# Designs tried in a protein design chat: miniprotein binders against q9h3h3. Part 4

Target 1, 235 residues: q9h3h3
Amino acid sequence: EDGFTAEHLAAEAMAADMDPWLVFDARTTPATELDAWLAKYPPSQVTRYGDPGSPNSEPVGWIAVYGQGYSPNSGDVQGLQAAWEALQTSGRPITPGTLRQLAITHHVLSGKWLMHLAPGFKLDHAWAGIARAVVEGQLQVAKVSPRAKEGGRQVICVYTDDFTDRLGVLEADSAIRAAGIKCLLTYKPDVYTYLGIYRANRWHLCPTLYESRFQLGGSARGSRVLDRANNVELT

## First folded at step 10 (miniprotein)

Design xA5
Fold by OpenDDE base, look of step 10:
Structure xA5 (fold): chain B 235 residues (1-235), chain A 85 residues (1-85)
Amino acid sequence: as target 1 above (235 residues)
Amino acid sequence: SPEEIREEIEELLEKAEELLEEAEKLFKEGVDPRKARELLLEVFKLLWEALRLAEKLGNRELLERAYELIRRAWQLLLRLRELLK
């Protein structure tokens, strides 16, 4: 993938937040309805703009599942942005520590495990596993991008409440692995997305804090998690 | 040639800035948030290509211009996102 594909996908993802979502909310919908909902809206068939013959006639930004314990908290994104602008104009050095402090100060602490999969059975199966884990309370919230016209990779995002809580991040990785996901996972704080920090940025900041690789026969977690900032294995 | 690459980057940046200014105007006037979003996605495509070429050329000035336009475009996208939530 060209170096800026991830940046463009992130811009498209933010733009997609503005369109209607297909949501299964476990707080209001019985868990017994999940399988029917998954069959009705398989991510590989749901189209971004409601193409003819798709399960959706209208544009869909995301397909999402909310767990019973899900509480939306976005923090002070406006205050974060203002502080970020002021920081950029100050000429002060910007480090991962600076971003962490901004996130804490403005309570923008959410982060996500990301996996990229080609449209098809493997994507739909992965999504079904994640959706079940969310409904069963092993995960709080997840979303998947609909199919694009160009047939590019779709992204599954599994959220954690606090990217600074290493244990919570690792627990989510374990739950994703327990759901049968074996692909590469990358963890990104939402603050990095909001501040426009991608692979190519003027500060050379890595937007990925953690990387998880599946391991056969390994520890109880079934993965090796690397801290990308420190180049240290956490598991 | 390096000169041809520079010219291409400058054209990309100019076009991106024009589209960004149009998107900023549409946002300010409150006319069509969806049209502003479409323009911004095009702006990002142009700016990513400009960055790719500027990195290849090693031109710091062009990189800084591209990064500044990306910053402005990203801020506008965030504001649009908040308006439609």
Scores: ipSAE 0.569, ipTM 0.859, lowest interface PAE 0.8, mean pLDDT 90
Fold by ESMFold2, look of step 13:
Structure xA5 (fold): chain B 235 residues (1-235), chain A 85 residues (1-85)
Amino acid sequence: as target 1 above (235 residues)
Amino acid sequence: SPEEIREEIEELLEKAEELLEEAEKLFKEGVDPRKARELLLEVFKLLWEALRLAEKLGNRELLERAYELIRRAWQLLLRLRELLK
């Protein structure tokens, strides 16, 4: 089940945050250098642990592109975690509204569209499209996992700064599709990640807010976006 | 059989708790936080399997024990992330 796979991948993704990142930062690097950087560090060739012959000799946790307007702000994650522990002890009910309020109170509002792709040219092409969209200003920030030793599926994360801003989240979906991405996308607020809330959780919460499917017959790069919590189509 | 499944869950939880306690010790001492991280990744593998089996068996006691160990492990992983970022 994808839920159990997601739990295992989430712990490994959190561990990867702790290793060095390869970053193209449009705030300090001219856009004309992007194509050379992409050619040097394709995600299908960058290795998680720095194999000989790889472009990287040291471990890499993530490959990332920061847009010109990227303003880093993780919010009050420590306060969020403390409030979460207190809430669990309180006996008060834990609901999606509770999580939303915790995120608002502690300013942990970021979230991300996720796509999972097998290593290879399709992954590298998808990443290049996303990276260009970030540098051109259609998206704010994205990252992609490097290749693991056994060559499992890799993930591209495209961030938005406020998961409560549904129009902004849908605009990011549209920008991803405009970059030529046709695969399934799922959207997860970072608050669920920081609190360790995955599909198989004690409270039966659904940490995936939205699911985006490309409308194949439309050919105009359309999306069908569903609200996973309410099973309601938004588009 | 249900009893064989229960025994397997208990073995998974016991090993997971042992590794978690080792990771907690390494974190507190500050000696090798990257080893603590690797132990935690193994802890999660054991705990997710234990949780899957406990849910299949419908055993509330084992489910709650797995949930509590998952909570402890995740808290430590997040603290390590803040330390090593």
Scores: ipSAE 0.533, ipTM 0.793, lowest interface PAE 1.8, mean pLDDT 87

Design yA10
Fold by OpenDDE base, look of step 10:
Structure yA10 (fold): chain B 235 residues (1-235), chain A 85 residues (1-85)
Amino acid sequence: as target 1 above (235 residues)
Amino acid sequence: SPELIRWKIEMLLRFAEILLKRAEELFKEGVDPEEAKELLEFVLRLLRMAIELAEKLGNEELLKRAEELIERAEELLRKLEELLK
């Protein structure tokens, strides 16, 4: 992806975050209502801008499910940004380790597993599996992008509280696999988004820290997780 | 937080400016005017979001920047629409 595409996608993601969300909140809504909600708002049919005939008449940025234990905490994003600007001005080398340290210092630790799927039954089925896992407490929070006008791939995001907690990241991978997801997963810290570090960035930083590949007959986890920074398998 | 809102506005404006320049380039190159129009409509959406947040924050500087970009975007949109008639 060229720099323009990366910036356009980042802009779209930001706009989506600011538009209304369709949310199932397990903290306030009985789990028994999940199936009806999923049927009402299948991700493949919910449109980004509320196209005629879609389940939504208004723009939808994301479809999300919040688990019982979900608590929004973004950390000190302001302090993070100030420190990042100061770092850039200093001319000091910027490494993945630098970003990790900034994230820790400012408690901006959230990250997400990402999967990209074409619109259709497979996407809706995958989303239903993830949503159920969230409501059942195996995952904390997840969201899926609505259908774009161009019909491109939709993304499911499954969040973890701490990208520096390898065990937590791996547990989420296991839960995703247990939900029946077999596609490639990539893990990205939110700190990279807050700092504007996209694909093809000037620092040549890869915003993806981990990759998970499904493995038949493998370990109890059903996947191989690669640390991309170190090129080491974690499972 | 007000600071987070400010950051959001600045990012929206940055994206809007980058994408607006791209739309202008597409227009000058004689690329499909529909593609440029779609991009421009998205730019205008970003700018509207920026204005809403800037008003909420009470930041006149950011509001002014957004308005300047809107004027530029709307002028380009007018030119594109004339070509599409």
Scores: ipSAE 0.580, ipTM 0.871, lowest interface PAE 0.7, mean pLDDT 90
Fold by ESMFold2, look of step 13:
Structure yA10 (fold): chain B 235 residues (1-235), chain A 85 residues (1-85)
Amino acid sequence: as target 1 above (235 residues)
Amino acid sequence: SPELIRWKIEMLLRFAEILLKRAEELFKEGVDPEEAKELLEFVLRLLRMAIELAEKLGNEELLKRAEELIERAEELLRKLEELLK
């Protein structure tokens, strides 16, 4: 693994977070306007840098939908980042337990279910289903990346408030499945994102806490959710 | 809020310097000049974000740091553009 790759990914993520976002905010926008908004800004057509022919003329970092109950609380992100810098210069070991403790100490407890899809109908359809679930109140907040220059896979992120609250995380998984999503989901606590820790990181940390795989029951549908750290099924 | 803005500037400058050093190494080794050029264009984007924030704070120290990195990045970009002709 190459530490430069993780820092490059962190820089790209920071740039996307800081560029303008396209937002449907259910707190201020009538739900009846959602379908028109989705048709105007399909994630497979909104470009990262505002290419000719796209719906956007300027860079877009993210396309997002905020539910009526959305109440942002990022926690002490500045304190988290300062403590992280101190740890990196201290020589102390950096482990998953260290990251969990930093998140708890600084109250940076949010996380998200992630799904990766190629540009096209399946991505746009999945996003529309998630966006409707958010506006209808089954989910709180979601975002999707715009189309990259090379047209690679895009990501949908569905947020939860507290990665330590397993019931809440599993309820979000269920709501995603109820929206018709059948692909692999992975769950990443936001502490990893705020610190720029991705899969190709220099500490060999695995930012994925849970995996969810869709499976059919006899008369019901659900997920098989695996705790990646302990290799234990939660469902 | 002003403290968070200052932290964002510091992070942008840190990332920009790391990526700039990588582009400088690629150039010295003669490896992947198109990748080095794309990396420098991204570095300049980060630095423009940092300058905008530093101007809002009125922080001349951070502005000077960003401008020094811009000068380094633009000089290397000119060299790469000549090489790729």
Scores: ipSAE 0.556, ipTM 0.873, lowest interface PAE 1.2, mean pLDDT 87

Design yA9
Fold by OpenDDE base, look of step 13:
Structure yA9 (fold): chain B 235 residues (1-235), chain A 85 residues (1-85)
Amino acid sequence: as target 1 above (235 residues)
Amino acid sequence: SPELIRYKIEMLLRFAEILLKRAEELFKEGVDPEEAKELLEFVLRLLEMAIELAEKLGNEELLKRAEELIERAEELLRKLEELLK
């Protein structure tokens, strides 16, 4: 993907964040209602703009599931941005380590595992598995993009509270794999999104910290996780 | 927070400007006018969102920037529509 494509996708994601969400909140809704909700709003059929014949008549930015332990905390995003602007003005070198320290200082620590799937049964099945894992407390929160008009790939995002907690990131990978997901996963901290650091950025920063590949018969985790910054396998 | 709203507006405007420039380039290069049109329609959606937030925030400067980009986008859209007739 060229830099333009990455910016376009980031813009679409931002616009989606601002549109209404279809949410199953396990904190307020009984787990027994999840199957009916999944059947009502399969991601492959929910359309971004509420197309005729879709389950939704109005635009939907995301379909999301909140677990019992979910607590929205974005940290000090404003302070992060101010510090980032000051850093750019200073002319000091910008490294992944610099961004990590900024994130820690301002408590902007959320990150997500990402998977891209074509619309259809496999996507809906994957989403159902993830949604169950969230409601059962194995994962905290997840969202999936609705179907676009062109029928492009949809993305499932599974969040963790702290991208600096390697164990937590790995545990989420394990839970995703346990839910039956076999595709490639990439892990991205939200701090990169908040700072407008996408693919092919001028600082040559890679927004992907981890990659997970499914492995048959391998370790108890069922995946190989690569630390991309250090080019080291963690599993 | 007002600060978060401001950030969202700034990001929307930034994306809108980048994508609008791309749409203008596509138009000048004589690429598929439908592709440029689709991109432009998305730009307009971003700008509408920016306007709504700018109005909510009461920020006249950001509102003005959004309006200027809308005018530019609408002008390009008119040109594209003329080519598609």
Scores: ipSAE 0.482, ipTM 0.829, lowest interface PAE 0.8, mean pLDDT 89
Fold by ESMFold2, look of step 13:
Structure yA9 (fold): chain B 235 residues (1-235), chain A 85 residues (1-85)
Amino acid sequence: as target 1 above (235 residues)
Amino acid sequence: SPELIRYKIEMLLRFAEILLKRAEELFKEGVDPEEAKELLEFVLRLLEMAIELAEKLGNEELLKRAEELIERAEELLRKLEELLK
C-alpha cells in the first residue's frame, strides 16, 4: 500500500510535468515584466485544471521561472532506467551509494530544494521572492505547483545542476534564505524523482539528501544545513 | 529526443498498469467504488497521454500496449458505472 502511494504520487508528478506550464523565461523576456507576470499568476490562484474564476482556463502542471543562464540537461535518463532495472533483478543490495553511483554514471546530477506551503499570501510572497532571485541570476530555475481542487500544501522547487557539488547546493540555500524564506527546506536529487522513488518506497531509501533550517546568529543571517546521508552538519 | 519520448511512454504505461491493477483490486473487494472510478479516470488520462506520444513517435508496439490497457480499463470502468447506478 505504501509502495502504491509512492507510485501514485510519481504518476501525478509525471502528468503535471506533461501538462502545459506557465513560464516566465528571463532568456527571452525582460526582467521589468516579472512583477506584472507574478501579479497575474499567483500560485495560490492558478488552478491545476482551470477552475472558474482562475486566471487560467486550461490545465497548468507547473508555474516556472527560467533564469538567464538556465540550460536544461536531464542527462541519460533512459540509460539510468535500464541500469536501475538491471540492478533490481541482479539481487545486489540497493543503497543510497548505489543510487548516487547510478546518477553519476548516467549524468543525472540535478536536484532541488523543496519547500511546502499552504495556499495564500505566504506562498505567493515566497514564490515572488524566489522568482526574483532567479531573474536576478542568484538561482537558475524554479517552479511552483498550482492550486489543487481539494486544496492542500503546494510545493516550490528550486533547482541546482549538480547534487554532488555541495558548495553549489549551499549557495542555492543561501540565495533562498536571502529571498526571505524561513521555512524548512529539503533537498532531493532528481535521480530519485526519475526512478519514482518517494519516501515510502519498498527499499527504505531516504530521498532527502540535505535539510536546511533557518537560523539567526550574530549580525549575519544564515541556515543550518544537515547532510542526512552522513548525519553531518555542513554549516 | 525520440529516446526521451519512448521513455515517457514506457513510464506512463507502467504507472497506468499499476494503478489499473489497484482499481481492479478495489472492484473485487467491493470497497470504495467511487475511489476505483476516480482512479480509472486518471488511468485513462495517463493512457491518452501515452497514445498521443506513441502516435507522434510512430511506434506501433507502444500504441498496441497502450490500447490493450485502455480496453482493460474501459471494461472495468463500465462495470463500475453499472455498479454505481
Scores: ipSAE 0.497, ipTM 0.865, lowest interface PAE 1.3, mean pLDDT 87

## First folded at step 12 (miniprotein)

Design xC50
Fold by ESMFold2, look of step 16:
Structure xC50 (fold): chain B 235 residues (1-235), chain A 85 residues (1-85)
Amino acid sequence: as target 1 above (235 residues)
Amino acid sequence: SPEEIREEIEELLEKAEELLEEAEKLFKEGVDPRKARELLMEVFKLLWEALRLAEKLGNRELLERAWELVRRAWQLLLKLRELLK
């Protein structure tokens, strides 16, 4: 494996939350302005720190679109952290069920579909499709990382408001596919992100709840979605 | 050699802990949260390299030591995020 690359990127992503974001907010901005905004700020060209020749002169942590129905609710993250520390020192077993219950108790229910793409046309095209789906109301909120100085793949995150609402998560997958996205998608509840639980972790937890693979079945495009916790196909 | 790799890991962990303690002090004093974030990002770079090398060696004690520092660093990063949001 390539060391702890995913874990390093996760720490950088959390740090990026603290820098300014470039936001298209459908709650306050007409949908007709979206295409011009996308052309001005393609994620393959927006730089993390405002490099010369980029469309941004200052650091950007994330590029985001908020749908008209977006209602932010991150939940009780501080209480979640405190309960997590107490659990770790209690000696009790830490399981996926334990994490699910912590998330429910502290109302940290959001999660996201993730896709990783190299900088370039494919990334910018995928982002534009997702952004339009958000503004049109098929998705609630999405963000994409800017281009890092060292290069590498960028991430698009498409949020859902409740990872325990399986139907809602699958509907978001369908909307992503309808936007023309064919790459592998993985779904991670935000509770895992806030607690720093990634693929390589000391509890051997699997923070990926679902995997979605694009495939044709019968006469129409669709997804094959695997529930990683139960090793069960949902589609 | 394995001996040289072990020494590299120990140096990485010592430096990471020094920087983490400095970041924790800055946070507790409420001084310069951007500096604390800068220090934390360097801490993570050192710790991921230490973990990569410790995994190659299969050294359980060094892995556990590195993971504990990761836990501390991550907790501080989240506290800092809540402060700066």
Scores: ipSAE 0.455, ipTM 0.740, lowest interface PAE 2.2, mean pLDDT 87
Fold by ESMFold2-Fast, scan of step 15:
Structure xC50 (fold): chain B 235 residues (1-235), chain A 85 residues (1-85)
Amino acid sequence: as target 1 above (235 residues)
Amino acid sequence: SPEEIREEIEELLEKAEELLEEAEKLFKEGVDPRKARELLMEVFKLLWEALRLAEKLGNRELLERAWELVRRAWQLLLKLRELLK
């Protein structure tokens, strides 16, 4: 993809957080209602700003499933932002280590596995698998973008509580694979998302920490996971 | 021509800064945060185009100006997101 498309999609994703979400909350809704909810709101059909003939008449920012044990903890995002502005003004080096330390200091530890899929059956099928894994307790929380007016790819985000907990990140990957997902996955800490660090960043930082590729028969995990920053295979 | 591209970039940056200042004012005054978000999304569209053209032209000063406006716009977007989530 050309130019600043990734940067614009990131800005759109941040803006989408501010619009209403369609949520299946397993903390308050019986698991038996999930299949009907998935049929009512397939992500390939739900439109970002509402359209006649779509499942929604009003804007939808995200379609999400919360697990039974889901307890949101975004940390101190405002403190993180203030510290980031101070760091940029200070002349101190901006490295993965300094960002990691800012994230720890302000408790902004969440991160997510990302998959990008074209609108259609494969997207809806992948989302259904992820949603079931969340409701059954193998994953904690996930969301998927609605269909954009321009018809670009949609994103499924599967969250973990702590990007510094490598075992937890790998366990989420295993659960995604067990749910039947075979596409490429990349893992990004929310600290990079909140600070607007993407491909064309001026500090030459790689916001993607891990990459997961599906593999048949060789690994009990069903995938190969690469530490992208250090170029080291973990599985 | 290079001169025409430079003029186009400058027009994009001027419009982006105007809309960004309007969005910043709305946020500071606590008025219509969703309008501020709409302005920011337009600011980003203008800035991505300005960056694309500045890279093509190879003009470091215009590139740096565009990135500074992106920084300000993203800062405000995150503040709005925290306010409205």
Scores: ipSAE 0.707, ipTM 0.892, lowest interface PAE 1.0, mean pLDDT 89
Fold by OpenDDE base, look of step 16:
Structure xC50 (fold): chain B 235 residues (1-235), chain A 85 residues (1-85)
Amino acid sequence: as target 1 above (235 residues)
Amino acid sequence: SPEEIREEIEELLEKAEELLEEAEKLFKEGVDPRKARELLMEVFKLLWEALRLAEKLGNRELLERAWELVRRAWQLLLKLRELLK
């Protein structure tokens, strides 16, 4: 990805949050309906703007599945932003520790495992596996980007409630691997998204906390998880 | 030339700032958040190009200006998102 493509995709993802979502909510919909819903709205065919012939006639920001235990809590995002602005003006050093403390203080603790896949059967199959894991209670919530008009890779996001809970982050990785996902995973806290921390940010902060690589015949988790901040393998 | 690149960056920043101010105005006036969003997406495109060129030029001042506009644009996008959440 040349230049600021990752930053632009992050802005597009944030902008997509403003459009309607196609949601399967396991709290209100029987699990037996999941297969029919997946067949009706395969991510590779659902279009961002409701193109003619797509399953959706209207714009769709995301396709999402909510598990039984899902409780939306975004924390104090406004307070976080105000504190971040004040910090920038103060001239104080900004570190990963600073961002962690801001996140804790404002209860903006959500994070996500990210995977990027080309449109097609492999994406739809991966999504189906993730969706099932969410409905079965192995994961809490996941979303996938619809197909863009220009094509390109679609992203699946699998959320955890607390990026500071290393065990919870690792458990989600294990559940993703158990769902048959073998691609590279990166874990990004939502606080980094909200504060506009990208790969090429002026503070040289790494927006990715963890990287997971699939490993054949490895540990019970089937992956190697790297702490990117400390450059330490956790598994 | 470095001078041509500088001029291009300044034009990008000027256009980005104009569109950002328009988006901020739309937000303040309570106009459809989606229209403000569309403007912001254009603002970001301009700013990414400005940053790319400013990095190439090694011009710290232009980098700082571009990043400030990115900050403002991002804050507005977050506010817009909260309205439609």
Scores: ipSAE 0.687, ipTM 0.925, lowest interface PAE 0.6, mean pLDDT 90

## First folded at step 13 (miniprotein)

Design gB1
Fold by OpenDDE base, look of step 16:
Formats: C-alpha cells, structure tokens, sequence
Structure gB1 (fold): chain B 235 residues (1-235), chain A 103 residues (1-103)
C-alpha cells in the first residue's frame, strides 16, 4: 500500500463521500448510453477537484454505477457504534464473531471488493468492464475514485449486500474476474470501517475478510479466494 | 467561489476525518479524555469547513460539513457519558442539535 495508512485512505474515502458523485444509474438510464458515459468520464481523466482540462469542472468524490437491483441500505450505523462502544466498556472479549453479530443486529451488512490500480488505460478498461457487469446485473453497485494526484493509485470498490453471504461474495469475485480484472482483490465489510477497525487494531481483528488472487488455468472462477479469518481457501 | 477556497474546504474536511479516526483509535485504547479532545478539534474543523464552503458558494457541502460536526459532537456526548460526565454530555448533544437546526 502506497505509504498511506489505512486511516488516511479511510479519511480520504469519507471526504470523497461528501463531494458530488458522477453516477450512471441503470434504473433510470438505458444501458445503451453506458459506453458514451464511460467515454465522457474515464476515471483516469476525471479529477478529484475539477482541474482545468478535465471532463469535470466541479469536484467529484466518486464515479459510480448503480445496477437495476441496487437499493441503498446503510442499516443502523449509529446503533452499531453505540453497541460497539458499550461492548468495549464491558471488557468482554471481542472476536470476529462478535462483530458479525453486531453487524447482523444493526443491519450493517454491506461489504466491498477493493482493487487499487494506477491511472491510465488499464484502470479505465477495468472500470468499463465493472460498469458493464453492474449494468448487466452481474454486480449490484460499484464506484471508482477519481484522479487526485499525479501517480496516485485509484481504487475501484465493488459492493455486495451481505458480507456474511459467502456465496454472494464469491459470485462478485467471479463477476470481477469475468470482467478481465487480474489484480489482487481484498474484501472488507463496511462495519469494520464504521467501527474504526484497521490493520493495527488492539483486538488483532483482520479488517480484510477475503483475499482473491487471480489464477491462470485454475477453477471456472479464475481466482483463489482465501478466507483470511480462518486461513482457509474457499475455491 | 474561488478554486483555492474549495481546495481549502476539502483540506479541512480531510484533516477533520483524520482526527476522527485518530480519536476512534484513542478511545479504543482507553484514552477517552484524549479522544474527546481530538474530536472537539475535528468538530471545529468541520464547522470551519462549512463556513468556508458557504463563502465558496457550495451550500450543499456546507450542510454536509455541519452534519458531520453534529455527528462528532454526538460521539463526544457518548464518550462523556461513559466517563460519568452526563452534564457535559448533555451540553455536547445540545450543541449538536443547534448545528442541525442551522442546516
């Protein structure tokens, strides 16, 4: 990871969430317009602050594509945070199972596959593949960070509705791989972000639940998915 | 609004979020008093960002920055309640509500 702590990346993400998004919504926009939209707003050229000569004149937090089945549900994040704080005060042992139960109880079940790519053709091509998979209904929703600095990596986030649904998480990995993406993928539940659980947490909780590595000539999925919590290969 | 002002707003927002995450780590370590202090700084930065956003002609960002300031104050209130400081917690909640009413 490019020298930025997980906290810096999280802070940048939260700051980006406050700015306007460039959205293609497949629920309201015909799929035939996707290619024109992708050509108009290539992620490698869209700038975080609306730099002169960029496709965007105004600041952009994220570029996003919403699928036909996309329904925004953030759950009870405030209740989750309160329960987490009460749990910490109780001195009870905190385990991945505890976090899973908190997430279920408060309906904070979203998670995402993450990939980091350098700006350029490879990023734009990867994004186009993901965007198409979302519009075709293979994925629910995805977003990509705009270009912030010269040489800075951009992140593509592909969401799933439930991080506890292993099948859904694996199906999303398969769809990403089918889109031609070969880089390392990491899956992170949003609950870990909301609770401030990063790599160096005192409970030794791994914020990455799954890791996907591309495999040539492997299974029909084209990847190996590792359960990081249990150190078990799922594929 | 000037491009420079819009950049400054975003720098403040980013700084505020960095402080929020630092405070979360401190609170997790049991340094609740220090966490509260850091969160107060974060709330101030969000409020400053809101003022600058308004001057920059970005009222939507100003509203979002105020919402985050209110959220931070509510978090401070929860931490104060844990410290056995209910009166200070109440004051933090009241400040959060006052911010929301200005939105």
Amino acid sequence: as target 1 above (235 residues)
Amino acid sequence: GSRELRKEVRELILKAWLLVFKAMELADKGDVSEAIQVLREAADLFQEAAKLAQKAGDPELAIKALEMAAWVLEYIARLLERQGKPDEAKQAKERAEQIKEKE
Scores: ipSAE 0.763, ipTM 0.937, lowest interface PAE 0.4, mean pLDDT 89
Fold by ESMFold2, look of step 16:
Structure gB1 (fold): chain B 235 residues (1-235), chain A 103 residues (1-103)
Amino acid sequence: as target 1 above (235 residues)
Amino acid sequence: GSRELRKEVRELILKAWLLVFKAMELADKGDVSEAIQVLREAADLFQEAAKLAQKAGDPELAIKALEMAAWVLEYIARLLERQGKPDEAKQAKERAEQIKEKE
């Protein structure tokens, strides 16, 4: 059932990718316009399908902020998928190491920190903090789902450009915490999405590479980060 | 009206993606022939969604739906190659190219 639920969420995300996005692009838009844009399009009020009375009259798949240095490059996704099919035909074991190597070979290296929040002030405040961090250059690119008709949790995705660069992934976690976010974060490489690998799969692959929990105590902000693949704490 | 047609388009697209993920699961289990059958249905739904999106005045979504239909046909071609059926794989690739030309 958990695999079924993850499959449904993946399908909804793929469908949302195909609709228009509301984008603040720091490469072409002055940073001084960010606060007005955030006030116009709070993620708790932007509706997936353009409900009456919402700030958007048309469907919105995602709300996104692109940083000054954002350079979109999904890598060789088609070659990745072809190599994946060839690997399955070979009869050889499929392991996290083989997926890592496929991602490196085909330059599909992006991944994302995820957080799930209920609609409301906490979601909008968290998003605003993340969006400011992106425009200020501490983060590269982020997106947040709009409000669905029935409500429920929404997701903020904070992207990094190389999941194999552990330092870069941990720096992004630190920037998220500096924006005042205290909830659980999970990190997922995009390679798993492109191969359709979700939680309940026959290879027992774990698409969550890292978990980050906000640590309490002292004046310093920080996280306790667990490497799920190796079951070791990084912090 | 146009808003109701656009909602129907999104329902077709979601159903098509659910079929794609179902087909991936079937192929992973070794049920490649059934996976191909399911993928053909998904490709048809993406093409139906594209026709309806045009009718609803949403040509950008229509283009994206056709791109997904073509991608599904390319996936079918890879599965057919896995089964040792290169002529059928070529036909699926040709159909994918025909869909891309309609954009």
Scores: ipSAE 0.696, ipTM 0.884, lowest interface PAE 0.8, mean pLDDT 87

